# VH-VL binders against AP-3 complex subunit mu (apm3), part 24

Target 1, 249 residues: AP-3 complex subunit mu (apm3), of Schizosaccharomyces pombe (o94669r175to423)
Amino acid sequence: TNEFFIHVLERVSAVYQPNGKLAFGTVKSDMECKCQISGMPLLLLSLRPGTKLGNVRFHQSVNLKRWKQHPDQIEFIPPDGKFTLASFQTDFATQKSLPVVVEAKNKLDGRFEVRIRNTGKKSVENLKILITIPQALKSVTVTEGNYIFRASKYTHMEEGILEWSVKKLAWTSPALVLTGFLAPLKKDANSTEESSSYSKLEHLDLQYKLQGSTLHNFKVESLKMLNHPDKKSYKGVKHTIIAQNVSFR
Key: E = the ipSAE of ESMFold2; O = the ipSAE of OpenDDE; V2 = 0.75 times the mean of E and O plus 0.25 times the DockQ between their complexes.

## First folded at step 8 (VH-VL; framework fv_disitamab)

Design c39 (from c33 with heavy chain R50W; at its last look DockQ between E and O 0.01; V2 from the best seeds 0.00; counts 0 for: pae O 10.7 > 2, grease 19.8 > 18.9, placed apart)
Fold by OpenDDE, look of step 8:
Structure c39 (fold): chain C 249 residues (1-249), chain A 122 residues (1-122), chain B 105 residues (1-105)
Amino acid sequence: as target 1 above (249 residues)
Amino acid sequence: EVQLVQSGAEVKKPGATVKISCKVSGYTFTDYYIHWVQQAPGKGLEWMGWINPYSGGTYYNQKFKDKATITADKSTDTAYMELSSLRSEDTAVYFCATEIGYFWGTDAFDIWGQGTLVTVSS
Amino acid sequence: DIQMTQSPSSVSASVGDRVTITCKASQGIDSWVAWYQQKPGKAPKLLIYAASSLQSGVPSRFSGSGSGTDFTLTISSLQPEDFATYYCQQYEDYTFGGGTKVEIK
């Protein structure tokens, strides 16, 4: 079979302010390819017109001269098997909607709530929310998934990281909610007296995987074999968004 | 049913060459890569290389680049691996495998041959 | 080359036990990790692909998790037929972990 496969991986990193405003965000993208074409094909990959690849690194087989003239066209002679055709990076120009929204609320009585919701039209997989817990944790409840609390190894304090895992978040699912209670602070390590003061949650990290979607509407328009226009080739394109280091501070 | 059937066990002397086969059935031979994996006695799995049966293209683990030669015969739906200059260290079970999968990107080996034991002894 | 460090090398467990095996990649490999089960004298059997996807026909007591560099295979309740050697593998260069032998306690 004369087949060429492309897997576009978008890795998202972002920092949000507590008010939900984007502080900064970056998407690192890789075009992973698999070539199963006989002979020495000269391929032309056409991207959506107007596509600009920022800070792009190309495979050595790419005709850079042509690309410079036509930034939405990649001409190359692929090697057999798997290779990375291009890697590029784009910054968030504007606050774009990520498929998963996280909200955190702190209460004065030591209660806190974390909400996650799917704002897209596709299910999100392997959600992990890492919540930095600033003091002893009394209890946690989740609507779905599992949680693990890991105390800090370094401070020997009862502070730590609360990991909330959800295998799948359907786009039709209502918001999932984690509710926790912080324990009162001890006045002294040797005292049984507790204070009525509570620290606030200050940091959350979100990780997830989304298949079949792109953040920047990256689209491969066509793949042509220039030296064998009579040969029919198959193009398969897969898209994956991987959210990592999405933090709320 | 998809099957990979390998040739029988081999006993060779040091310095000899052996060629083992992997016959494919149950799917179109040229549609998927064939991989080879080495497993020394009591040891773990080590990937050796793959071949694209359609194009004949190959890619090797650097460790096996000078040891193994992988070929494919489309007329018989059979992949081959030849091991040259055999040493005692080459004594192992060798597996062929495919990554048919349901979706591209799942490059896990979902179909395996039964393995071929190659024994190198003086 | 991407290295896969698998731990532990062996574990003794009883039927009904929860068994956890981990693999650490030397670099980020997203979710491109597979887990295999191998019994003596047999070819490996695919259990998990894409880090957390269960292969067809594999019991639900098997599960995979992880992304980036840290991956885990979990057997929630070990069954008699689960005593075997398990291997992780990454898809980038097809490197296997060193294996974990699950033995009867």
Scores: ipSAE 0.006, ipTM 0.491, lowest interface PAE 10.7, mean pLDDT 85
Fold by ESMFold2, look of step 8:
Formats: structure tokens, C-alpha cells, sequence
Structure c39 (fold): chain C 249 residues (1-249), chain A 122 residues (1-122), chain B 105 residues (1-105)
């Protein structure tokens, strides 16, 4: 009784240049709530003044007239238990950097090298690095974590995705390195000149989680019960960034 | 520190042969292509060909395929370009350059040698 | 062979001026273009790769744009050290543009 929990999830899809400059990105966010307040409380959630929720979809209990007049205020009567209060898109400023930086190189002997580091001030959790492998993979070495190769379901080729998993990447850690070796391709029989024995690797995706961080200066300012102004009915707000589709070009 | 150091200027007679060296340091010689580029006096840049120092394989601009021979010596970390049957039109500065193999399309020539002037005079 | 047509062949400009240099490919090459700076008696220096990506250590007044066949190098505010010849290059088969000499006005 008298508790209300808010978990703001920011789901990120972004493309970065190798120098850390954002090329483009989208952030889709959800306010996931859990109501443990008895009765039919009329709640007013206030966001930091000036906050704009782009392309917002609200729970059916939200007073849309209040929101249209005051876009940083959300008035609603919550259902009991878990529900989604709002789903929206927030700004993703071009200059805002995600903390995981990648350097990846192909070598002429079929070796490739992927280096990762954390440039932020908080540890990155459940990091997965997904490398598209277009030919047979001979071997892999990692400085930390585990790897697994997931072959393509739809070909006889040894193509697939190499998944490198790192449980925690601390912001003070040295760069972590994956080194792989490709098996050579057959030579092009129609060429009168030498061709490469190895396909160029060009694609890499990241997934990870950051607790307690936001990509936007988003903040829940207050939560008040309008129909019982003396009762205290606010417990906590939690923020999580979920990077699901972060790549480089 | 990555460096490409080329051999010194040469003066040759028409019909002669010249061999220009390009010594690599600061990375593993066999990791990346070596390219050769011609710049005739007062003219722009013209790509001549590359060598894969790991395999020894080469690829030439058709303009230079009967003029230039590109080789590599793994034991000295040195690439070479030999120009045969020299003519006055071969008078130029010749550069070597390295292409680094980044995943996302940075195959541009990152590091260049200082250039070697070849003068063909009768 | 992919031809790279670079224009203008020369530009007279003053310190602080904005300079634009254009390069046109004879066929589509996505973003596979580099830009180089060359000073007299020196080797070329890489400025821009992948049409718009700035090489490490290159001042931010340099920028590149374009895709497909039309590409532009922009110097937003010329400095004295920027007076040089500039070349585009496509790196599908490595042809260079004819060059653009940027001179003091």
C-alpha cells in the first residue's frame, strides 16, 4: 500500500562512425509502472519542465486534456499492479555518445581483430558483440568473456554470426580484444589477375545494458496524489538504457 | 610509428631499368596492401598498382602493366617497383602507400612514403 | 575504370574564406571516396575517408559530403596552412581526380 514504482527503459538503435561521431539513431522509451496504492488514486506525474515526449502513446487512463495543456505533466488513475504508462520517442542528440567504442580491422592473412573499450563513467553489462562472418571461421581468441558461432540456418555455407559475450566492461578496463582467423576462399577461376583469398568483414553490432544512465536529460520530478494530497505515495524511479541495434559504418 | 621510407632519387637514360624500394616499419609488413602512385612533373596523382605482401599477388593499372613490376621481400619488410624500358614520359615522382583494412570502409591510403624522383634524360 | 572529374582546377581564396571542391564519379560508388591534401614537394595526406568521415588528427574545418556520384570537400574557414592541392580518390579501383589547387588571392 502507498507504493508506486517507475522503470524508464530507453531502447537504442544507432549507427556510429569509428571516431565516435553519431551518424543517426532512434530511442524508443517505455515507462513501465507497478502500482501498489489502494483505492482509485488520481496521480500527477511531473517530468522535468520542458520535457517533450515524441510520438507518445499513453495508457487509457491518462487525462489527455491535461497533457495537451502541460506536456510535462501526466495525470492518470493507475490500474493495480504492472502496466505501461507511456511509450514514446525521445531526442537522441547527434553529439551524445554511447560509451562502447569499437575498432575492427581485416588483415591480409585472413586474421581479423576487434577491440572494445568503455569511455563512459559506468560499467557496461551483458555486452554482446555480433560479427557477421561470410566464410568459414578457423579459430577465435578472446582476452575476456566467451564466444559462440551461430551458423546460418538457410545455407550449406559456413557463414553465420560470431557472438562475443562479456559480462561486465568496467569504465577503467583496458581494451578487450577478439582475434579471429578465416579459412581461405577458393580463387576466382575466371580472373586473369590475383584476387583476395578472404572476404572483407564489414559488419558488427553491439548489445548491452547501462543501469542508472539516460541518453537524454529526462527526469521524473514528482508524483502526487491529487485526491489525497497528504498521503505519501511515491517510492522510486529506475532508468535503464538497452542498446539493442548499435552498429558502425 | 608507421613509416614508409623510399630509396633516393635516380637519373636514368632512355631504355634503362630502375628499381625503387619502399621499406615498411611500425606494423607487420604482410598485414596490408602496398600501393604505388605516379606523379609526373606538374601533374596529378595516378594509381599504378598494388601488391599483397602476404601472398605476393599483384594487380596493375592497365596503363602500367607493361611498364611496372611490383614485388615484395618479406625478409626485409620492403616492397619494390621496377620500371623497365624507361622513356622521357616516365619522368615522375613515385610514391608508395599503405591501405589499412578497417571493417567499415576506410580503405583509403593512410600512410605514404616520401616519394622517389626518377628522371629519364637522354 | 571509374573516372573522377574534379572541379574547379584552381581556386583563389583568402584566409577565412569558405572553399568547396567537387568530385563527380562516372558511375555510382556509394560513399567510397577519399580526399587528400598535398603541399609542394610533399606526399599526399589523407583528410577524409568514406566520403564524410574525418581522419584522425585532421582539423574539424574540413568536411566531406555526398554519395553515389557527387562528392564535395568543404573547408569552412581557410587557414594559412590550407593552401595546397586537393585530390579526390575513389577506392573501388583507385582512380584520382585531376586535383584542385587552392591559392592565396
Amino acid sequence: as target 1 above (249 residues)
Amino acid sequence: EVQLVQSGAEVKKPGATVKISCKVSGYTFTDYYIHWVQQAPGKGLEWMGWINPYSGGTYYNQKFKDKATITADKSTDTAYMELSSLRSEDTAVYFCATEIGYFWGTDAFDIWGQGTLVTVSS
Amino acid sequence: DIQMTQSPSSVSASVGDRVTITCKASQGIDSWVAWYQQKPGKAPKLLIYAASSLQSGVPSRFSGSGSGTDFTLTISSLQPEDFATYYCQQYEDYTFGGGTKVEIK
Scores: ipSAE 0.350, ipTM 0.700, lowest interface PAE 2.9, mean pLDDT 85
ESMFold2 (binder alone), look of step 8: mean pLDDT 90; pTM 0.934

Design c40 (from c33 with heavy chain G101D; at its last look DockQ between E and O 0.56; V2 from the best seeds 0.00; counts 0 for: pae E 2.2 > 2)
Fold by ESMFold2, look of step 8:
Formats: C-alpha cells, structure tokens, sequence
Structure c40 (fold): chain C 249 residues (1-249), chain A 122 residues (1-122), chain B 105 residues (1-105)
C-alpha cells in the first residue's frame, strides 16, 4: 500500500467579544502523519509558498539544513505507522471567524438560558459547553444532547461546571437551548429590601471539532519520493480545527 | 419583537397624582427588571428606580423615593409608576426601560418605552 | 452616587466628520458604561454597552473605548442620521452623563 496520510490539527484557545471581534487567542498546530510506504522512502513535502511555521519542532528525521534554506519544504524519512512530523504555534489575527455563536442570559427567577447556533457552512462536532455555576443547581433542560454537573472538590459541592455535550451541530439546525434553574441563596428574612438571591453567571467556554476547515492559509502542495522518483505515492490531507477553550468576554 | 408601550400624555393640576403604565410584550414579563427614567424639558436623563416584576421588589433613587411608587402586575404584563403630590417641577417625559441580563456583564437598558409626557399646570 | 461628567455639552459638525464625546466617572467603574443616542421626541437607543461592545444593529462607525474612569464614544464618519443627543450611563447606580448634542454646522 503506497500511501501517506497527513492530518493537520489546529488547536485553538480564544476569547471573542460578542460582536465577533477577537480579544486574544493562540493556535497550536500539529502535522500528524501515518506512513504506509514500504522501504525507507525519502519524502519531500512542499507547502504553499510563503508558509511560515512559528516556533516549529520537527520529527528527528527532518533535514533541517534543507528546511532552513527552503522553509516551505520538509524533507524526511518517515518511520512506519503514525508519527508527528511537525508541531508549531501561532497567534491568530485571522480574517476567519469561528462558527459557533452563543447567547446567554440570566433571569430574575433564577433561570438562565444558553442558546447555541452554528453560523458556518460545516457541521460542528463534539460540542461541549462549559458553564461555571456559582451556586446550587435545581434543574437543567436541554433541547438536544446530554449534560453533567461536575462539582468543585474545593467548595461546598454547590459550585462547579455544568457540561452540555452535543455530538453534532449542523449549520442548518435551529439554535439549541439549555435552560438551567439555580436554587436561591437564603436572604435575611427580616429585610424588606430587594436583594439578589442569585449570583450572575458571567462566563462560558466552548469546545468542539470542525472538520475540513483551517484558520491559516496553510496548504500541502505536493509530496514527492526523492529516492524513487519513478514511484507514485498517494497523499491524503485532512484538516481539523479543535476549539479547546473558546469563550466570550 | 420586544416592545414596551406606555400610556398616553397626561395634564395634571398641582397636588394630583398620575399613574403611568408600561406594557411589556416580546419576552416573559418576569424575566428582567423594569426601570423608570425622568427627562425634564430640555434636560438630560435621570434614573428613578426599578422593579423586579417576578418578586415585586423595588429599588429607588433616593431623590424619588418619596415621590414615585413603582408596581408591577404579572397578570397584565404591565409595570406602573405613580407620582404623588405633583408639582410643576415634575413636568417631564417619563420612560420605562428593560435591562436584559447577559452573562457578558451588560446592565444596559436594551429596550425603551416611547415615553409619557406629564404636564403639571394650573 | 457615581457622577458621570460628560463633555462637550454640544458639538457642531458636518457630515463625514469624526466626532468624539467623553465621559469621566467620579470613581473607577471598570468597563461598566453604556452609550445611548436620543433624537428629539423619541426614546433613547442603546449604542454601546460594556464600554466598547456594539449593540446588535448599530453601525460600525460607532465605537466606544475606555476603562476605569475615562470613556469615549467616537463616530468615525458622521452621517445625517447621527445628529442627536448622546448620553453615557454607568451601571453601578445608573447615573447618566449630562448629554452631548451633535448638531449640523
């Protein structure tokens, strides 16, 4: 089987303002490979001209001299099976937006509501919504998916993280909704003044996977076998964005 | 569509009372505070107080605590503000406004009523 | 009470001008400021919340900045529909600034 597979993973941690403006973020990227080429092939991977790999670490088989002269070319002898060819990091100041948008509201009766919609053109997979809960939960209702409450081990077990998991959010789907109810904090029963029985929920985080998309202008242009130039090789290239911690501020 | 619709303009004599209504539609009436704001002729905006329509609890600007009484009627989704012992200085436009409580820390007045002119003259 | 000192009280400007309005709080209030637009005989309209976040449907020529005590509303290129009075408001006890009237030259 004369095949070589490349999976480019972009792991994103970012904070967005509700209007879609990026406050800050980082991207850690890996080229994960699987070699099914027999023998000891000497491979040359060519990237889109002008590609820069920030703070890159290469597999030990990479010819660093060639890379320093031609930073969009990676020459290597792959090990058999799975390995990481390169790991690199960037801060993104991208023109591209992440597709999951959130509307989250507190209510006076101790309810809160989180609405999630996919504004992109590809399905979002393995969506997790992590909501910091500052007081006891009474109940939770979701329109789709599952939820679990993970209490903090360092508090009264009332506080914790509410995790809402959705396997797939299609771009054609209506908004998905979680509604939660907080149990009230006790007030001074002798006071006539209004005081809040509910802490304001202020933050949530998202995790998800987005197949077939990239935040950079990264592209694998070609893969050649230098020590057997007459042999044909197949390359398969796959891109995945993994949103690890995406929140709004 | 969220809307706050207020009662019409009123002309009152000194010493009278007036009760202004603010009818809410487009969201659940008990979800968010209703605020009241005074705007005297040719002057700026001044916050008067708020009501929690769920609990009925109120909180007033100290300046208005003996002038204004804010109430809410859950059965009609309507908030009210009554002004007592009217004087000429109470001539103003009175607005109601709602505060939608997002996680992101906004307490801004998102939606406003159209305003109610109260004129106090003999 | 937290006082909001808004300046200037009025601005005469032409279409296309950049207009800057400031508010100064009497104490630190982080980013808890809103900006409103009001046209004569109409209710105020929310433009900016949390000092710098645009309300949905507000044109991007409006921007807000600042934190702590000093806050600014900027209209990058004044349009005919922008002639109005503008107010800042802080959220702690809901005090408004005195207003800034933006008028056609």
Amino acid sequence: as target 1 above (249 residues)
Amino acid sequence: EVQLVQSGAEVKKPGATVKISCKVSGYTFTDYYIHWVQQAPGKGLEWMGRINPYSGGTYYNQKFKDKATITADKSTDTAYMELSSLRSEDTAVYFCATEIDYFWGTDAFDIWGQGTLVTVSS
Amino acid sequence: DIQMTQSPSSVSASVGDRVTITCKASQGIDSWVAWYQQKPGKAPKLLIYAASSLQSGVPSRFSGSGSGTDFTLTISSLQPEDFATYYCQQYEDYTFGGGTKVEIK
Scores: ipSAE 0.453, ipTM 0.776, lowest interface PAE 2.2, mean pLDDT 86
Fold by OpenDDE, look of step 8:
Structure c40 (fold): chain C 249 residues (1-249), chain A 122 residues (1-122), chain B 105 residues (1-105)
Amino acid sequence: as target 1 above (249 residues)
Amino acid sequence: EVQLVQSGAEVKKPGATVKISCKVSGYTFTDYYIHWVQQAPGKGLEWMGRINPYSGGTYYNQKFKDKATITADKSTDTAYMELSSLRSEDTAVYFCATEIDYFWGTDAFDIWGQGTLVTVSS
Amino acid sequence: DIQMTQSPSSVSASVGDRVTITCKASQGIDSWVAWYQQKPGKAPKLLIYAASSLQSGVPSRFSGSGSGTDFTLTISSLQPEDFATYYCQQYEDYTFGGGTKVEIK
């Protein structure tokens, strides 16, 4: 069959401040491969020049000596079938725009609004927003998707997590909006006339999947069979971004 | 466009009372706090207090708790501040402002009235 | 009450200069600080919120930094329209700094 496939999975974890500034972020990446090449091929995977793999773990077949000399080149004899060639981690050096932006607003009457928009050029799939609800929830409305409210098991307070799910957010789509209403806090007898009977939203967690994009412009330049330079076995690279723990606090 | 429009300049005698208004337009009046800020001539800004137009609840700077009374009228989208027992020291420009929570966690005053000069003179 | 100590009270600068204004809070207030610009006879204008977020429509030459107790407003290259008085403010009890007048040298 003489086929070799690479799937680069980038898993994103990040915390953003209320002002939108990145507090910290990490990308964990896996190079998942499938080898369907007959014989014992000696392969050279060349990455974009200057590529640095942070905290990298390689498959046992990788020539580490060569990699140390050429950090953007991975030489290896692949096993048959599926395997992970490399796993590596990179911290966010600069605030990069994520393909999905989340905004939240609070009102004095207990209303709150959460907006999500696609800022990229590709559709985002399987979006999930987890909203920490600080008090009893009266009602929720969404422009698209579904929502589920899960009350906290540990507190007598009707606080909980509101889960908003959207199957697909097209890059051409206008912002999607969730509107909620909080129930007023039970006035304790000692309630001073101080006006705010409603707590503000304090935390959102965003999850989604994006195909065909890379956050760090990770690029495979070439795959060569060193012992058979006349054979072409490279079929392409697939990229997937998975946001798992993107939180706003 | 969001606007806060305040009433005109006032000249009062010592001991008198003055009530200045702040009319809100461009958003739902009850959605956000209305604040009042004092600025004496040639001096800095000093926060006086706020009102929740929805609930009517007020919170004052301790310095102004006996000087200022803040109210809101939902029917006219107007906030008021009454200053009692006026003294020469109360001569100042008074601003109303709102903190529109356009992004959660932001409580800055993003919209201001034009200010109202209150002059107290014998 | 949280005190906001702003410095300097005044600064003389020329067009193109870098200007730095600082505010120190009497206690930790995370990033809940705003910066305002005020011109004579006008209401204050919000420049920076949440310590480092630039308000919409504000030129990029303005920037804010800091967290906890120490905060800074920076004008990277002073423009003629930037001569004004600047104030910091904390969100907890809305205390303002004493102000900094930026004057023409």
Scores: ipSAE 0.442, ipTM 0.748, lowest interface PAE 1.3, mean pLDDT 88
ESMFold2 (binder alone), look of step 8: mean pLDDT 91; pTM 0.936

Design c41 (from c33 with light chain S31Y S53T; at its last look DockQ between E and O 0.59; V2 from the best seeds 0.00; counts 0 for: pae E 3.3 > 2, grease 20.6 > 18.9, SAP .51 > .496)
Fold by OpenDDE, look of step 8:
Structure c41 (fold): chain C 249 residues (1-249), chain A 122 residues (1-122), chain B 105 residues (1-105)
Amino acid sequence: as target 1 above (249 residues)
Amino acid sequence: EVQLVQSGAEVKKPGATVKISCKVSGYTFTDYYIHWVQQAPGKGLEWMGRINPYSGGTYYNQKFKDKATITADKSTDTAYMELSSLRSEDTAVYFCATEIGYFWGTDAFDIWGQGTLVTVSS
Amino acid sequence: DIQMTQSPSSVSASVGDRVTITCKASQGIDYWVAWYQQKPGKAPKLLIYAASTLQSGVPSRFSGSGSGTDFTLTISSLQPEDFATYYCQQYEDYTFGGGTKVEIK
């Protein structure tokens, strides 16, 4: 069939401070490939000029000598079927590429609100918000999706994790809102006249999948068959961003 | 729109007591703290205290603990500050403010009243 | 009690100038610092919260930085409407800095 497919998977892990600044972040990328080319093709994958693959691990079929001379070119003889051509890691230093914005508020009556909004131009999929609940949860309401509360098995306190799941968040969708209510604390936290009757939420994790976008402008420029220049091959390139550990503290 | 509207200017004699109000609109009154801030003429801002409108709990700057009494009325969505034993040094503009915030732990004063001038003169 | 030492107390500048105001806390307060702008006869206006987060509606020429004990407000290019007094504040005890008056040179 003379087809070759590339799926670039970028897995993002990041920690944001309460001030909204990125504390640290990494992007682990995999180039997943599928080869359906007859014969013994010698392929040359050209990346955007100047592309640098950090901490890269290549498939055994890759000509490392050529790559060392030309870091934006990957020469290889692909195996049949699916394989990982390369895995590499880069620093995540910008927020501009993250489409999901989160706002979270604590109220004095034990109520908390989490608002999520897609600010991108594409829909995100399999959105999951994990909220650490420090005390008993009284009730939860969501504008969309489903939620599950998993209580901790190891604490006398009814603390746990609240999981809010949304299958799809369209870029045209209004903000989605989760409202929760904490149970009051059994004892006053402060000895002063002002007693804190409720704990504050302080931690939220975000997970989602974004198709058709890339971080750090990773781009495949071309794929050529060197030993059969006249043979036409089909190339398909897909990009997926997976936010797997995006934490807000 | 969130608004804090304070009562009008007051002129008092030394030793008198004054009570100023701060009416809240645009959000649930009991959701967030109400703060009071003093600003003497030509001077900087000084935090006086806060009230939890939900619980009624208060927390004061030690400097103002014996000077100011902060209360809240849920039925009218109004916070109050009473200043007792007024002295010339208490002449100042007093502001109420809220800390609605935007994320966990963001407790800056994002909405302010217009201020109330209290003048203490013999 | 946490003290906030703000400097300078006043600064003379021209339109287009870069202005920097600093605030030093007597102890570590993480990112819990806000910056306010106040014009004569008006209530303070929140500019920056959580040390570096720009309040909605505030021009991008304003920026905040710092963590721990040292914090900075920067106006990248001073505009005519920016002549005012600025205050820092910490969230733990809500102490304000002494203020910085930005005046026309």
Scores: ipSAE 0.626, ipTM 0.805, lowest interface PAE 0.8, mean pLDDT 90
Fold by ESMFold2, look of step 8:
Structure c41 (fold): chain C 249 residues (1-249), chain A 122 residues (1-122), chain B 105 residues (1-105)
Amino acid sequence: as target 1 above (249 residues)
Amino acid sequence: EVQLVQSGAEVKKPGATVKISCKVSGYTFTDYYIHWVQQAPGKGLEWMGRINPYSGGTYYNQKFKDKATITADKSTDTAYMELSSLRSEDTAVYFCATEIGYFWGTDAFDIWGQGTLVTVSS
Amino acid sequence: DIQMTQSPSSVSASVGDRVTITCKASQGIDYWVAWYQQKPGKAPKLLIYAASTLQSGVPSRFSGSGSGTDFTLTISSLQPEDFATYYCQQYEDYTFGGGTKVEIK
């Protein structure tokens, strides 16, 4: 079989302010390839003209002289099987918004509520919501998915991380809801006259996968075999966004 | 539909006391803080204090701590503010408002009562 | 108390104008600012919270920006129903700005 597969993975780490403004974001991208072309092909991968690969690290077989002269062209001799052709950084695309939106509320009786929506046009997969819990957690209810609480002190279920997992959030789905209930905290001797048994929850993180989308205008234009220009090879290109840690504070 | 409905306008003489009510409907009364805000005639908004309706705990703007007493009655879903020793400068519209407790520290006053005019005149 | 200095105190504008209102905090307050609209004889209405987050049901011609000490409310194309007084508020001490009256010109 004479096939060559390219999987472009964009790994996002971001911090959003409550106002929806991006405070900080990085996108680390990899071109993961699988070569099923027999022989020793000399390949030329052409990207959309003007494409920039920031802080790039190439596979050792890449012709760096060609790349320096034509930064949208990558010439290489692939190894058999799976390999990473390039690892690079791209600017966080301002034209593309991440589709998972969170609304999170504290209630005075020790309950809290987290609502998750998909505002995009593609399903979100392997969604994990990590909620920092500042005191003992009494109970949790979810509309969908599973949860686990990882306490930091096992003598009591005190502070820890509540992990809520949802396998798929379809773009047509209604909002998903987690409701939790904190166990009361003993009054601190130095606290204000305001009587409160419950600390405010202020932080959560998201992780998920989004297939078939890209954060920027990346495109593979062509793949040619230079040492056998009359032969054709099948190329398959797949794009995946991995939201690795997306924080709301 | 969340609503905060306040008691009607009051006309009082100097030295009197008035108690303004703020009845909550459309959500669980004990879920969120109730705040009180003064607006003197032709003036801006000034925060007076808040109450935790679940615990009864209060927190006041220091300017109003000797003037206002904020309470809540869980059985009627009603918060109250009592103004004592009324003077002419206490003439104002008084609003109640609820705070939604988002994780991200937002204390915005989402829903407001219609306001209660208190007029203090000789 | 953290002071919120709001300017201008009033603005005369025509329908369709872009209106900009500013608030400056006396110390850093990150993005913990809300904006309210108040019409005569009515209660204030929340427009913007967390400096730039649009409240549900508020028209998109309203926007907020800023962080730290300097904050701005913008009305991109003034409508007849937008003639009102606008207030900023910070959340550490709940202090309001002095207000900005937007009047028909």
Scores: ipSAE 0.346, ipTM 0.718, lowest interface PAE 2.9, mean pLDDT 85
ESMFold2 (binder alone), look of step 8: mean pLDDT 91; pTM 0.937
ESMFold2, look of step 9: ipSAE 0.322; ipTM 0.704
ESMFold2 (binder alone), look of step 9: mean pLDDT 90; pTM 0.935
OpenDDE, look of step 9: ipSAE 0.593; ipTM 0.806

